# Designs tried in a protein design chat: VH-VL binders against p80491. Part 2

Target 1, 258 residues: p80491
Amino acid sequence: TNKIKIGHVHMSGCTGCLVSLADNNLGLIKILDDYADLVYCLTLADVRHIPEMDVALVEGSVCLQDHESVEDIKETRKKSKIVVALGSCACYGNITRFSRGGQHNQPQHESYLPIGDLIDVDVYIPGCPPSPELIRNVAVMAYLLLEGNEEQKELAGKYLKPLMDLAKRGTSGCFCDLMYDVINQGLCMGCGTCAASCPVHAITLEFGKPQGERDLCIKCGSCYGACPRSFFNLDVIPEFENINEIIANALKEGESDD

## First folded at step 10 (VH-VL)

Design u2
Fold by ESMFold2, fold request of step 11:
Structure u2 (fold): chain C 258 residues (1-258), chain A 120 residues (1-120), chain B 112 residues (1-112)
Amino acid sequence: as target 1 above (258 residues)
Amino acid sequence: QVQLVESGGGVVQPGRSLRLSCAASGFTFSTYGMHWVRQAPGKGLEWVAVISYDGSNKYYADSVKGRFTISRDNSKITLYLQMNSLRTEDTAVYYCAKRGYSFEPWFDYWGQGTLVTVSS
Amino acid sequence: DIVMTQSPLSLTVTPGEPASISCRSSQSLLYSHGYNYLDWYLQKPGQSPQVLISYGSNRASGVPDRFSGSGSGTDFTLKISRVEAEDVGVYYCMQAYETPRTFGPGTKVDIR
């Protein structure tokens, strides 16, 4: 078997990203049958030692006052070939950037950081949660990158590059990223999703175009992850317009080569 | 065509209060965050506060936090600055300022300013 | 808070000669898309400030082409290729990279 070891590492998250992964249903069964072993998942299995992993899917932000979590995220980096920030909380902090401490439960937990502020992160999958399809596609492409032939590795690298580039960009998800990646590129359709998703009311629309107050933005990344034309859409990645067919053909080609 | 007109400045004693107004026209006021910037006589510019388009979110410079309140009334197309517990160092010309289109960060329009003098 | 400095704080220029004003920030103003959150303003005597340059180098609408901005990261320069009498005033740089916005101390430009 040429299976890869995948783990889910849960930091300060709601488990919604793991649920989104699970919503692949039959696709998840196929992945676990042929391509990956789930070697760590604290919310599904009571295994508390972080094992060696090929791919770590990290959900949630890290509370600095939770020293066990800080050590666990560092151990995850050491034990993993590829670390994926799964969801906007892990990528940018999302709503956890509002945290100030003093809440009824665990009031000493005051500071939450995206995981990239503490460790090197290879791939971002933004969203709250990311779509089941996007998570599945990344899992398949990770398999092809690690175990595929030369052509499959090239395909995987090309697919993953925008998500790896997001990780290199940093841990701040400013609405200005939509300006540069979507609005200035003429890709904005005027749907208003960015304004509806903004937790601090920094964004509204004027004449079908976003208006925003960057000075009030908390850099949470919610708008970027919610925009249908931001980091993964057919106008940005046109060669993957038929992604389901491309994946099916790539997987069947691999089986034929076996 | 964009116009910002400040009013409400004057001479007050330390510890008193004063409320500034900024009447806006020539743009869709309800879609822009608005700012206050001040300039002490013979000195440089100091940013004071910002308010979101709907008034739900605000941010203040440390020098005025807890004493000044920025607010707006979109039905009257007016920005306000309530200045309480005034100090002599608050003496300045106060400008309201409008940010550029979309997320453009610069202040493309400023009012003429209104002078606030805090003196014994 | 990002500290902004300017050099020189004052200069006197013969009409028709070039002028150059430097601005430095205590941290990089360069955003990952290659945009510098640095703006230049001119405050003419008795007037409110007016934007001249945005993003370090882009002239604002109605600004003469004798004004140009350059620089990146922490070091920025405003140049006037040929100073005219109407260019007299105080020039400020301002960072908009983070809140609170902060201004440089100003550079007073006078004509001989």
Scores: ipSAE 0.536, ipTM 0.806, lowest interface PAE 2.2, mean pLDDT 84
Fold by ESMFold2, fold request of step 11:
Order: C-alpha cells, then sequence, then structure tokens
Structure u2 (fold): chain C 258 residues (1-258), chain A 120 residues (1-120), chain B 112 residues (1-112)
C-alpha cells in the first residue's frame, strides 16, 4: 500500500469539522492504518511546522489581522498537492462573514475571509459541520485519485467533480445559490433548515417554500452548508446509489493485494 | 391583487420629522422583506432602505443612514419610514416596493407614492 | 456603490419604428451561477415604475414580446421592436447585484 500524507490545518474555526472527521470511528482508524498518514494536526499531533502534504484539510476562515494565519495558509498551499476547504467557514466564511451593520465584502480590521480569497482551493466540503460520512468519502476518493488504478481514479474524479466545481465557482455562498442548485432542481423538501441557519434573517418560508431577501444576504454560505440537498448531482445518482458498498469494495481490493 | 398604499407625506421645514406608512394587501406581508425607494422631482430613482420579514435586520442608503428608520408591524400589515432631521435634499416622492416571489430580486409591485416636500 | 449609466438620455421615435437603449455598469453584474442581476423598468408619465425585464433578458409577466433585453456583465441593451404610443415614458435599468441597489439615470422615450 502507498499512503498519502494528510494534514488538518486549523484557521479561525470552532474545531467542529475536525470532530466530525473523528466521528468516523473505525472508518478513521482504517484510513490511518492503510491509506493515509496524518502528518499535521495541532490538536491531534505535536507537529509545529507545516510539512509537505498530499491533502490539506483546512478548517475555518482566515483572520487578516493575524499575520501568522495568513502566512500559514500560504505555506499550506505551497506545501500541499490538494487543498480542501473543510466546512462552510473555510468555503464561504459562514458566520465569520457576518458584518456589523450588514456590510458586504468588507474585510476590515478583525476581518475574516474564506481561504479561497487568499489561495487556490481544489475541493470544497461544505457544512457546519459536514457529515462524518461526507468527509470520509472525500478522503477515500482523494486517496483513489492520487494512488488508485485508472478505474479507481475515474470513480474518484466523478465523485469529487461536484465539490471541485463548487471550489471553481468561488467563495460566495448566498441564498440564491441554494435556490438555483436545490430549489430550481426540484430537490427542496421544505424543511426550513436554510431559514433557521441564516444569521441575518434573510430567509423565510411561505407555504413550505423558501423566500429570500438577497439585499440582506451577507454571502456567508450558512444556508448552503446546512441544506441536506445542496450538492446532489442528478447526472451521477445511479452510479453512487450504493456509495458505501463501492467504497468498501475499493478499500478491500487494496487489502487483497497482500 | 397586490396593493401598496403610501401615506403620511406633506410639507415640512428642514430639521423636522415625518413618518410615512405603507399599507399592504394581496400577499403574505410577514414573509417578505420590504423596501423604500424615492424619486426627487424631475430626477431619477434612489433606493432608500430595506427591512427583513420580521424586522430584525435593516439596511440603509448612506444618504439617509442615522436619520431615517425603517420599521414594520406585521399584525397591522404596515411598513413605516420614520424620517428625522429632514433636509431639502430629502424632497421626493417616496414609494414602498415589494420584490418578486422566492429569490426574484426585482420590484414587481410599487405603491403610488407619497410626496414629501422639505422647504422653509 | 455600482454606478449605472444609460445612453441615450432622451430618444424620440416614429411610431412603429424600433428603439434601443443601452445600460452600462461600473462592475460586472454577472453572478457565478450565470445570472445577470440587471432589471429594466418603465415609468409612464404620472405613474409608478413597472418592471419590464428581469435578469437582463427575461420578460416580466404581461410584457409584450416587442420588448427584449440582451447583454451580459457590464453592457446591457433594451430593445423595442415597434414602439407604440403606450411605450412613452422613462426607462431605467437597475442593478440588484449588491446593496445598495442603484438605478441608471433614465432614458426618456417619446413618440414623434
Amino acid sequence: as target 1 above (258 residues)
Amino acid sequence: QVQLVESGGGVVQPGRSLRLSCAASGFTFSTYGMHWVRQAPGKGLEWVAVISYDGSNKYYADSVKGRFTISRDNSKITLYLQMNSLRTEDTAVYYCAKRGYSFEPWFDYWGQGTLVTVSS
Amino acid sequence: DIVMTQSPLSLTVTPGEPASISCRSSQSLLYSHGYNYLDWYLQKPGQSPQVLISYGSNRASGVPDRFSGSGSGTDFTLKISRVEAEDVGVYYCMQAYETPRTFGPGTKVDIR
């Protein structure tokens, strides 16, 4: 087996995304046993310098007034093959984008930015926190993309493409993105989670359908990350209906080579 | 069916106050953010303010910030604009406006407007 | 704030002839999901504004098909294929890309 180097880089975040990763329990143990070395994680490992990494999982937004954080995120990009924005704070800023007085895109003193405003990001894993299953799936697919055979790399590419497309789209996540990606696609269930998560009360429900006041939106991505349907890809749903089985088979093939 | 009716305009001296009202009907007022837009006589349109559906969040144009207060009473289905420290530059027809359904950003319904004249 | 400009500021058209109004913004109104946050309004004499075109090109409900919108990013055009007497008024473009919303200066359209 040929392990990849994974690190967790903690910016301005609550550590909840790392806890969600850890909630994979036995799945995490198998990944660390067979497929990946955790080479950087200040809360889990006593490594003080940012090492070379294949995959960097970056949690949190970057405080511009914290010069060490700004230098660390740039070093992370330099030292990493793949940079993953882990959680809505890293992807879109989430609650750290909340501007006093309703201002938009005004990173001032004590200002926080999603990591993609400072460095190129390859993959988004939105959520606050993302589910343990989603983080696990991305980690396995990253391994297959880097170390798999051609069939496994093709599978990984198809799975990761929606999340890579999110990264290409940018660092602003607003109610209108949710409307276009979920509601207009007929995926909305009317659960109201988007309205409950909005820090500026820009979203309500009317007759079980979301209503949004974009003029009050701070582009924080909270609603997008909280929506259970925000990254469905209808074009590949049949291929991934048995995603847990597909992952188990891919990991088992690695063991049978011994 | 959607109807917006402004009232409370009039002639007032600089430095005085006025309160505008907008009575709404024909839609679920309590689920929509509401806007004020003004138009000085013979001039173009200027956006003034927005208020969230529950009144908890508000945003103002710089020209009125600190002097005007947008508010609403969902039980009375009414939008308000409290205009303090009025200046001659505030002379305009004031419209209340409703944006489109769901995520649609344009103003699909406007009131008839109420004229505010600030002169000595 | 996003500055909106319009050209021409005044236009006199022979009934039945086409008219074209341009609108330009100081920054792109194209959002990452592919929509332009630019709307067109008509304010007839003595009336409140009414929406004609949304998202740069979508006709509002009840708007005749002689009205069409085109353009993307920073440059937008409203066209009237055959101007009628009821089309007289001032046409405004408005950006909804960021708050505060801003309007163009208006284009007055008259019939000869």
Scores: ipSAE 0.531, ipTM 0.818, lowest interface PAE 2.3, mean pLDDT 83
Fold by OpenDDE, look of step 10:
Structure u2 (fold): chain C 258 residues (1-258), chain A 120 residues (1-120), chain B 112 residues (1-112)
Amino acid sequence: as target 1 above (258 residues)
Amino acid sequence: QVQLVESGGGVVQPGRSLRLSCAASGFTFSTYGMHWVRQAPGKGLEWVAVISYDGSNKYYADSVKGRFTISRDNSKITLYLQMNSLRTEDTAVYYCAKRGYSFEPWFDYWGQGTLVTVSS
Amino acid sequence: DIVMTQSPLSLTVTPGEPASISCRSSQSLLYSHGYNYLDWYLQKPGQSPQVLISYGSNRASGVPDRFSGSGSGTDFTLKISRVEAEDVGVYYCMQAYETPRTFGPGTKVDIR
């Protein structure tokens, strides 16, 4: 099988998502050795032009006052088969929703939007940052989706489906999504992480369940990204062991799948 | 049994101030955002303001923004509406309203309302 | 702001007959997860409003089966299958999709 081309595109953000990806350590090395070529990553290499990519991992939101950033994100969509919003900033804007300008070194940069407001996004990976495991798994599944056999493609499709559905919902990260995806599904553990993460105090806890004020929600996606159960995939539970085995095998040291 | 009891209404002249209270009981007041809704005599309902569970966040209708202040004292289980620079168009029955459980946005309980009349 | 409209503004019904009230919003109230953020309230004479229908079609607790809500997006309907004397009052639709919340003008329902 051929290695896929992966690019990391950094928009406006802290680069924490890339760091999380890197935290996969030997797993990441294995992926880069056998399954993927990192063809674009400004954090690691000074490459001026966005190349053709199979998968674009985009972190951060887009500053509207930065013409270059706006053009880059559009170019990314044109040159990528699969665009992944990596992290809550890229997915929903997250804390960048609070930007008002005046920041060094570009005080005129005052408006930031999630990338989905500018381009079509195929996959969301919410989190601040997302777990290294989730990022890794999505990379593996993306490879299988593109280069795997029919069985592997089907499995990868099932695995990625919830994250693809998130992308279809749009760039509004409403706490009502937690209600739908977690609470109404009986998945809420009452941990209070969502409430703690809410920057506008729209969420609190009562009797072990979240209490939310829709009128105060700014749809930043912080709560959804912070919830440990927001990405729980009920549809792949029967394949859970198989999925883990596939991922584990892909990450094993030894012979390449080439 | 959830109870919401408004008070503080009366007759005032334009430009004057009035403070409304809503005494709550029968639920965990401190975990719910609260709303004010008003109704002019013979007219429809108008949303006025919302306050977060801890009072740290507030939104107002444009018609009252800058003049009205919503607040709460969770220790007294009371919601307030400070109305300044009152106008004749502010004449209405003022209701405090509670939203539903969890993320339910509808108002499941209303007070009986208190009448505010602004007239020269 | 989302503008809410209702039709008709007044309705006189014979007891036992059905009634239908329309509500329209200036923009869609349908959220991505499939819920319509449209509520129906009844204000009986001399009383405070009370919720009848939430999410466009969910009957509130204690609301009789003769009440039903339907619709999606921008067009909604409240139906009373058999109007009773106790159903007299003003019916309001309200959008809870965004702040500020906005109400329809109300529909007054009377009995002949």
Scores: ipSAE 0.681, ipTM 0.892, lowest interface PAE 0.6, mean pLDDT 91

Design u2
Fold by ESMFold2, fold request of step 11:
Structure u2 (fold): chain C 258 residues (1-258), chain A 120 residues (1-120), chain B 112 residues (1-112)
Amino acid sequence: as target 1 above (258 residues)
Amino acid sequence: QVQLVESGGGVVQPGRSLRLSCAASGFTFSTYGMHWVRQAPGKGLEWVAVISYDGSNKYYADSVKGRFTISRDNSKITLYLQMNSLRTEDTAVYYCAKRGYSFEPWFDYWGQGTLVTVSS
Amino acid sequence: DIVMTQSPLSLTVTPGEPASISCRSSQSLLYSHGYNYLDWYLQKPGQSPQVLISYGSNRASGVPDRFSGSGSGTDFTLKISRVEAEDVGVYYCMQAYETPRTFGPGTKVDIR
């Protein structure tokens, strides 16, 4: 079968996003190995040169004072067809947004940048970490987008579009985006995760709904990436409510091909 | 129902200090960031400072940074502005202001203001 | 800081006639999703400011429908279709796009 080249590129991250990917059971990872070659993963493999990749899963933000990391992220973009920002640190900076030349206790946004500030990024997978299921779904859809038949590519495109649209919006994650994407869409469940994740205490809950002080927001994206509804699209929710069945059917069809 | 009442204004010489208070009622004070806005006599409005709902984070206009301290006491439902090293250009009516609910940025309630006069 | 300007700075209107106030910002106040972070305030004589228009065009609660806001990006307009005696005061635009918040210089509206 046609296999795609996937790599995991580790910037300034805690490895939790890679662990979340791995928590899809060994059977699922083995199935993806039938469809993909893991050509780069420094935390799991002793390959030191960034190879050509179809899909690069980039975890973590980029430390500007680490010249090698800055060169590696640029090389990753050059050698990859699709670059995925894996986790909120890569998407928006998350906790690393607040370092002062390292991860010191005084917040700064000048030493660590989300990867999209340095390179073009095609897909965001927000979360700290993203769920194992979301990472699996994106990996399968990336395979279908590259190697699937016309119907499978259309399915993959529809699933990935909200995540690609996040990448097009950029690396600034304002909590006011929760108002527009979640609260105004009737998707807020009142869980309070956004308030708990805000490092500058700009968000609280009042009567079960988020309350925010934009003047104190530092655009770190922590709240947006932590919200389970933040990129939820009403146009695609019905099509993907059975996502596990859809994936199983797609992989079964792929197994019978060639 | 929402009320904001400033107090503590007066006449003071340059270089001295003054503390303003804003007593709040009619809303859940502890869930809102609070602001100070000032207006020199016969002049326009100037934003001064903001404090987070729990007092843990603050931001100041450059004109007052290092001299003014915004604070709050949620148990007393009161906002404060400590003004040190006062200058004649700090002469103004000082308003406390509450922003709108949810994520709405406008100031939907203002106090009546308290006059601070800094003159030699 | 975002610089806000208003035109005219002073306006004298015959009761029942329309009035129009312009506000310009030094950078775009338009955020994603199509919302402009610009608000209009009226300060009546001897009173505190009160919000009239939010997000460039939304009337605040209790504001008469003779007030309307329009514009986007850097250029905004407040219109009063028929000025009444109670509309006398100073009108300010304010940006809430970035900190620090900044106000326009104000437009004094008076009756002939």
Scores: ipSAE 0.524, ipTM 0.819, lowest interface PAE 2.3, mean pLDDT 83
Fold by OpenDDE, fold request of step 11:
Structure u2 (fold): chain C 258 residues (1-258), chain A 120 residues (1-120), chain B 112 residues (1-112)
Amino acid sequence: as target 1 above (258 residues)
Amino acid sequence: QVQLVESGGGVVQPGRSLRLSCAASGFTFSTYGMHWVRQAPGKGLEWVAVISYDGSNKYYADSVKGRFTISRDNSKITLYLQMNSLRTEDTAVYYCAKRGYSFEPWFDYWGQGTLVTVSS
Amino acid sequence: DIVMTQSPLSLTVTPGEPASISCRSSQSLLYSHGYNYLDWYLQKPGQSPQVLISYGSNRASGVPDRFSGSGSGTDFTLKISRVEAEDVGVYYCMQAYETPRTFGPGTKVDIR
């Protein structure tokens, strides 16, 4: 079996997304043993050049005043087959989009953009941070999409399709997306996670359903990433068992998948 | 039935202050952001301000920033608009407005309005 | 801020005849999921505004079917198939795409 090359590209922001990936523990070890080589990750190794990658996991937004970062994100696109925006900062800019400078230790850094404003992005994984499971699953599905058999590729494509569609929507993560994709589709279970995740208190619950204020929404995408039903939509529901089975098989100890 | 009732309007001189109230009923007030919209005599509608369901977040039109303060008391089911440093151009009927259900942005209910006249 | 315009600013219609009002925005009001964040309001004489159309084409509850909204992006139209006496008032379009909310200048509709 051929292992794919995965890189973690850190832009501006915290390292919470990488930590979330690491929280997969044995699952991450399994991925690294059987399916992927981590060929770039500055947190683990100081590498001067961005290598060629099958999948680039990009964390953080891009500071426009940091020319090196701007060049790095462009280089990432050139060197990668698939670019994944990992986390709400990379997808939508999140809170960093509203920076006005003056922050320690780099007060001259004043403006940040989600990576989709600078390069073409193939897949969005919104969240702050995304769940460990979601990040893991996307990695597994990326492998299967690239190296799997025809059946595996098909299932992987179906799983990733909603995340790819998010990337096509653009770099604004409006609560209205959650409304359209989840609430209006009857998929909302009234858990309140979206309200809890909102940094500007634009969302609350009434009678077990989210209530939102568009005028206060900062388009950060936190609610969408935090929602447990964002990627459990009507398109993937018919394949839910198959998808879970293929992921479980891939993560099974002592076995290697094609 | 949803009801919004504005009060507190009157005649004031420029530079003075006035506080408007909007008493709400017929819906779960504490789960809705609320808006103020005003209309100068014989003129069109102008959006003024919005406040989150819990009062923790606010946004204002540029024309009133720094002078007006929107607030609410959910225990009293009342919306407020504190207007300071009033100007003649602030003369208008002031409406409180409620948005639709879920994330519906349109104003499905309006109060009858209260008239504020700023004149020397 | 998004600038809203309307045409005409005034309209006199014979009862039973159709009416058409245009609204334009300085920026597209179409979101990625296909909704236009444009609403139409009617303010009857001596009354508060009331919503007629939401999302460009959705008729509000209780609104007669003689009212219809159309358009997308930056150009929108409100049509009244047969104007009645109770339709007299000022019609406003409003964008809800971004804050601050902005209204058109209004179109006054009268009966001959």
Scores: ipSAE 0.778, ipTM 0.950, lowest interface PAE 0.5, mean pLDDT 92
Fold by OpenDDE, fold request of step 11:
Structure u2 (fold): chain C 258 residues (1-258), chain A 120 residues (1-120), chain B 112 residues (1-112)
Amino acid sequence: as target 1 above (258 residues)
Amino acid sequence: QVQLVESGGGVVQPGRSLRLSCAASGFTFSTYGMHWVRQAPGKGLEWVAVISYDGSNKYYADSVKGRFTISRDNSKITLYLQMNSLRTEDTAVYYCAKRGYSFEPWFDYWGQGTLVTVSS
Amino acid sequence: DIVMTQSPLSLTVTPGEPASISCRSSQSLLYSHGYNYLDWYLQKPGQSPQVLISYGSNRASGVPDRFSGSGSGTDFTLKISRVEAEDVGVYYCMQAYETPRTFGPGTKVDIR
């Protein structure tokens, strides 16, 4: 079993997704010990050269007025076998779509785009941030997809398929996607998270179900990323037991030690 | 039964103001965005404005932007359209419209409309 | 803005005969999940508009089965298999794909 090379590429964002990954604690340690080497992460080490990677976890959107960032994302695509948009900013732009400037006052930074508008993306992990567990699971499945046996590769493919399909849909995160993938599939639990996450108040709840206004939707993807059932959908449900088993086995000497 | 009843129409001179109202009933008004659509005499339909369920977000057609203000009072279950700096081309029957359930974008209910005539 | 067009602009039909109205959009109204955001409305004389077809092909509640919508992308058609006297009015297509919403110019249908 060879360890894969994973890099974290930070674009324009708050690094909340990386923090979420770190929240896996012993699970993350297990991944780093047995399955992956973190070969690039500017948050941890000031290494500017983007190396070749098996998996690039890209966090944040890209500021078009930051030429270095634009070049970095392109370089990331060239240097990576699999590019993962980590978080709703990278997937859909999220709140960054209507931002001017970054965390610092930078009024000259006028426009931010999700990475899919600039490069080809293989996998979306929506969320703001995504749950630690989801990020962990995707990492494990990515490893199995690349280094697993035939059975493991097949299962990993099935697990990642929904997230790959999200990437194929593009960078417009319409509430209609949530309606189609969750509400219309009977998966909505009426938690109200989608409404709470909507920055333009296009979504509310009535009788425990979301009510939305398409004309007000800015397609930022916040609702989809925030929904706890956006990933747990009909595409993964049939394999849920197998997925849990393989993940549990992979992590048996990590998080399970607590 | 869903009902939408527009009022406030009349004859006004160019440059004047008029406020339209739409009284709603038969549904949970406070959970729906609402729309105004107008129709000039003998002409087609023109979308005018939309307002969010809580009134915090609004969009307007370019033809009325800066002159018209859409608002609502959920406690009164009423939609409003404040029309300022009226022009002759604003002459139309004004309809309030409700979208369908959930995320359904079509207008499933319309009011009877109220006529606004702008003439010198 | 998305520009909507209709053809013909007027149609006179003998009762019992079929009618067909075309609607075109300047850009695709098809979303990734397979829905076309096109609606058909009928405005009868002296009345408010009423929805007939949603999502290009779904009949609204209470709409007779003689009405049907078809098409995808930029080209859509409303068909009336057997026109009745009560079908007289102006038919509008409307795109709900993006804001602002835009309507076709309307097609006036009369009975011969």
Scores: ipSAE 0.752, ipTM 0.950, lowest interface PAE 0.5, mean pLDDT 92

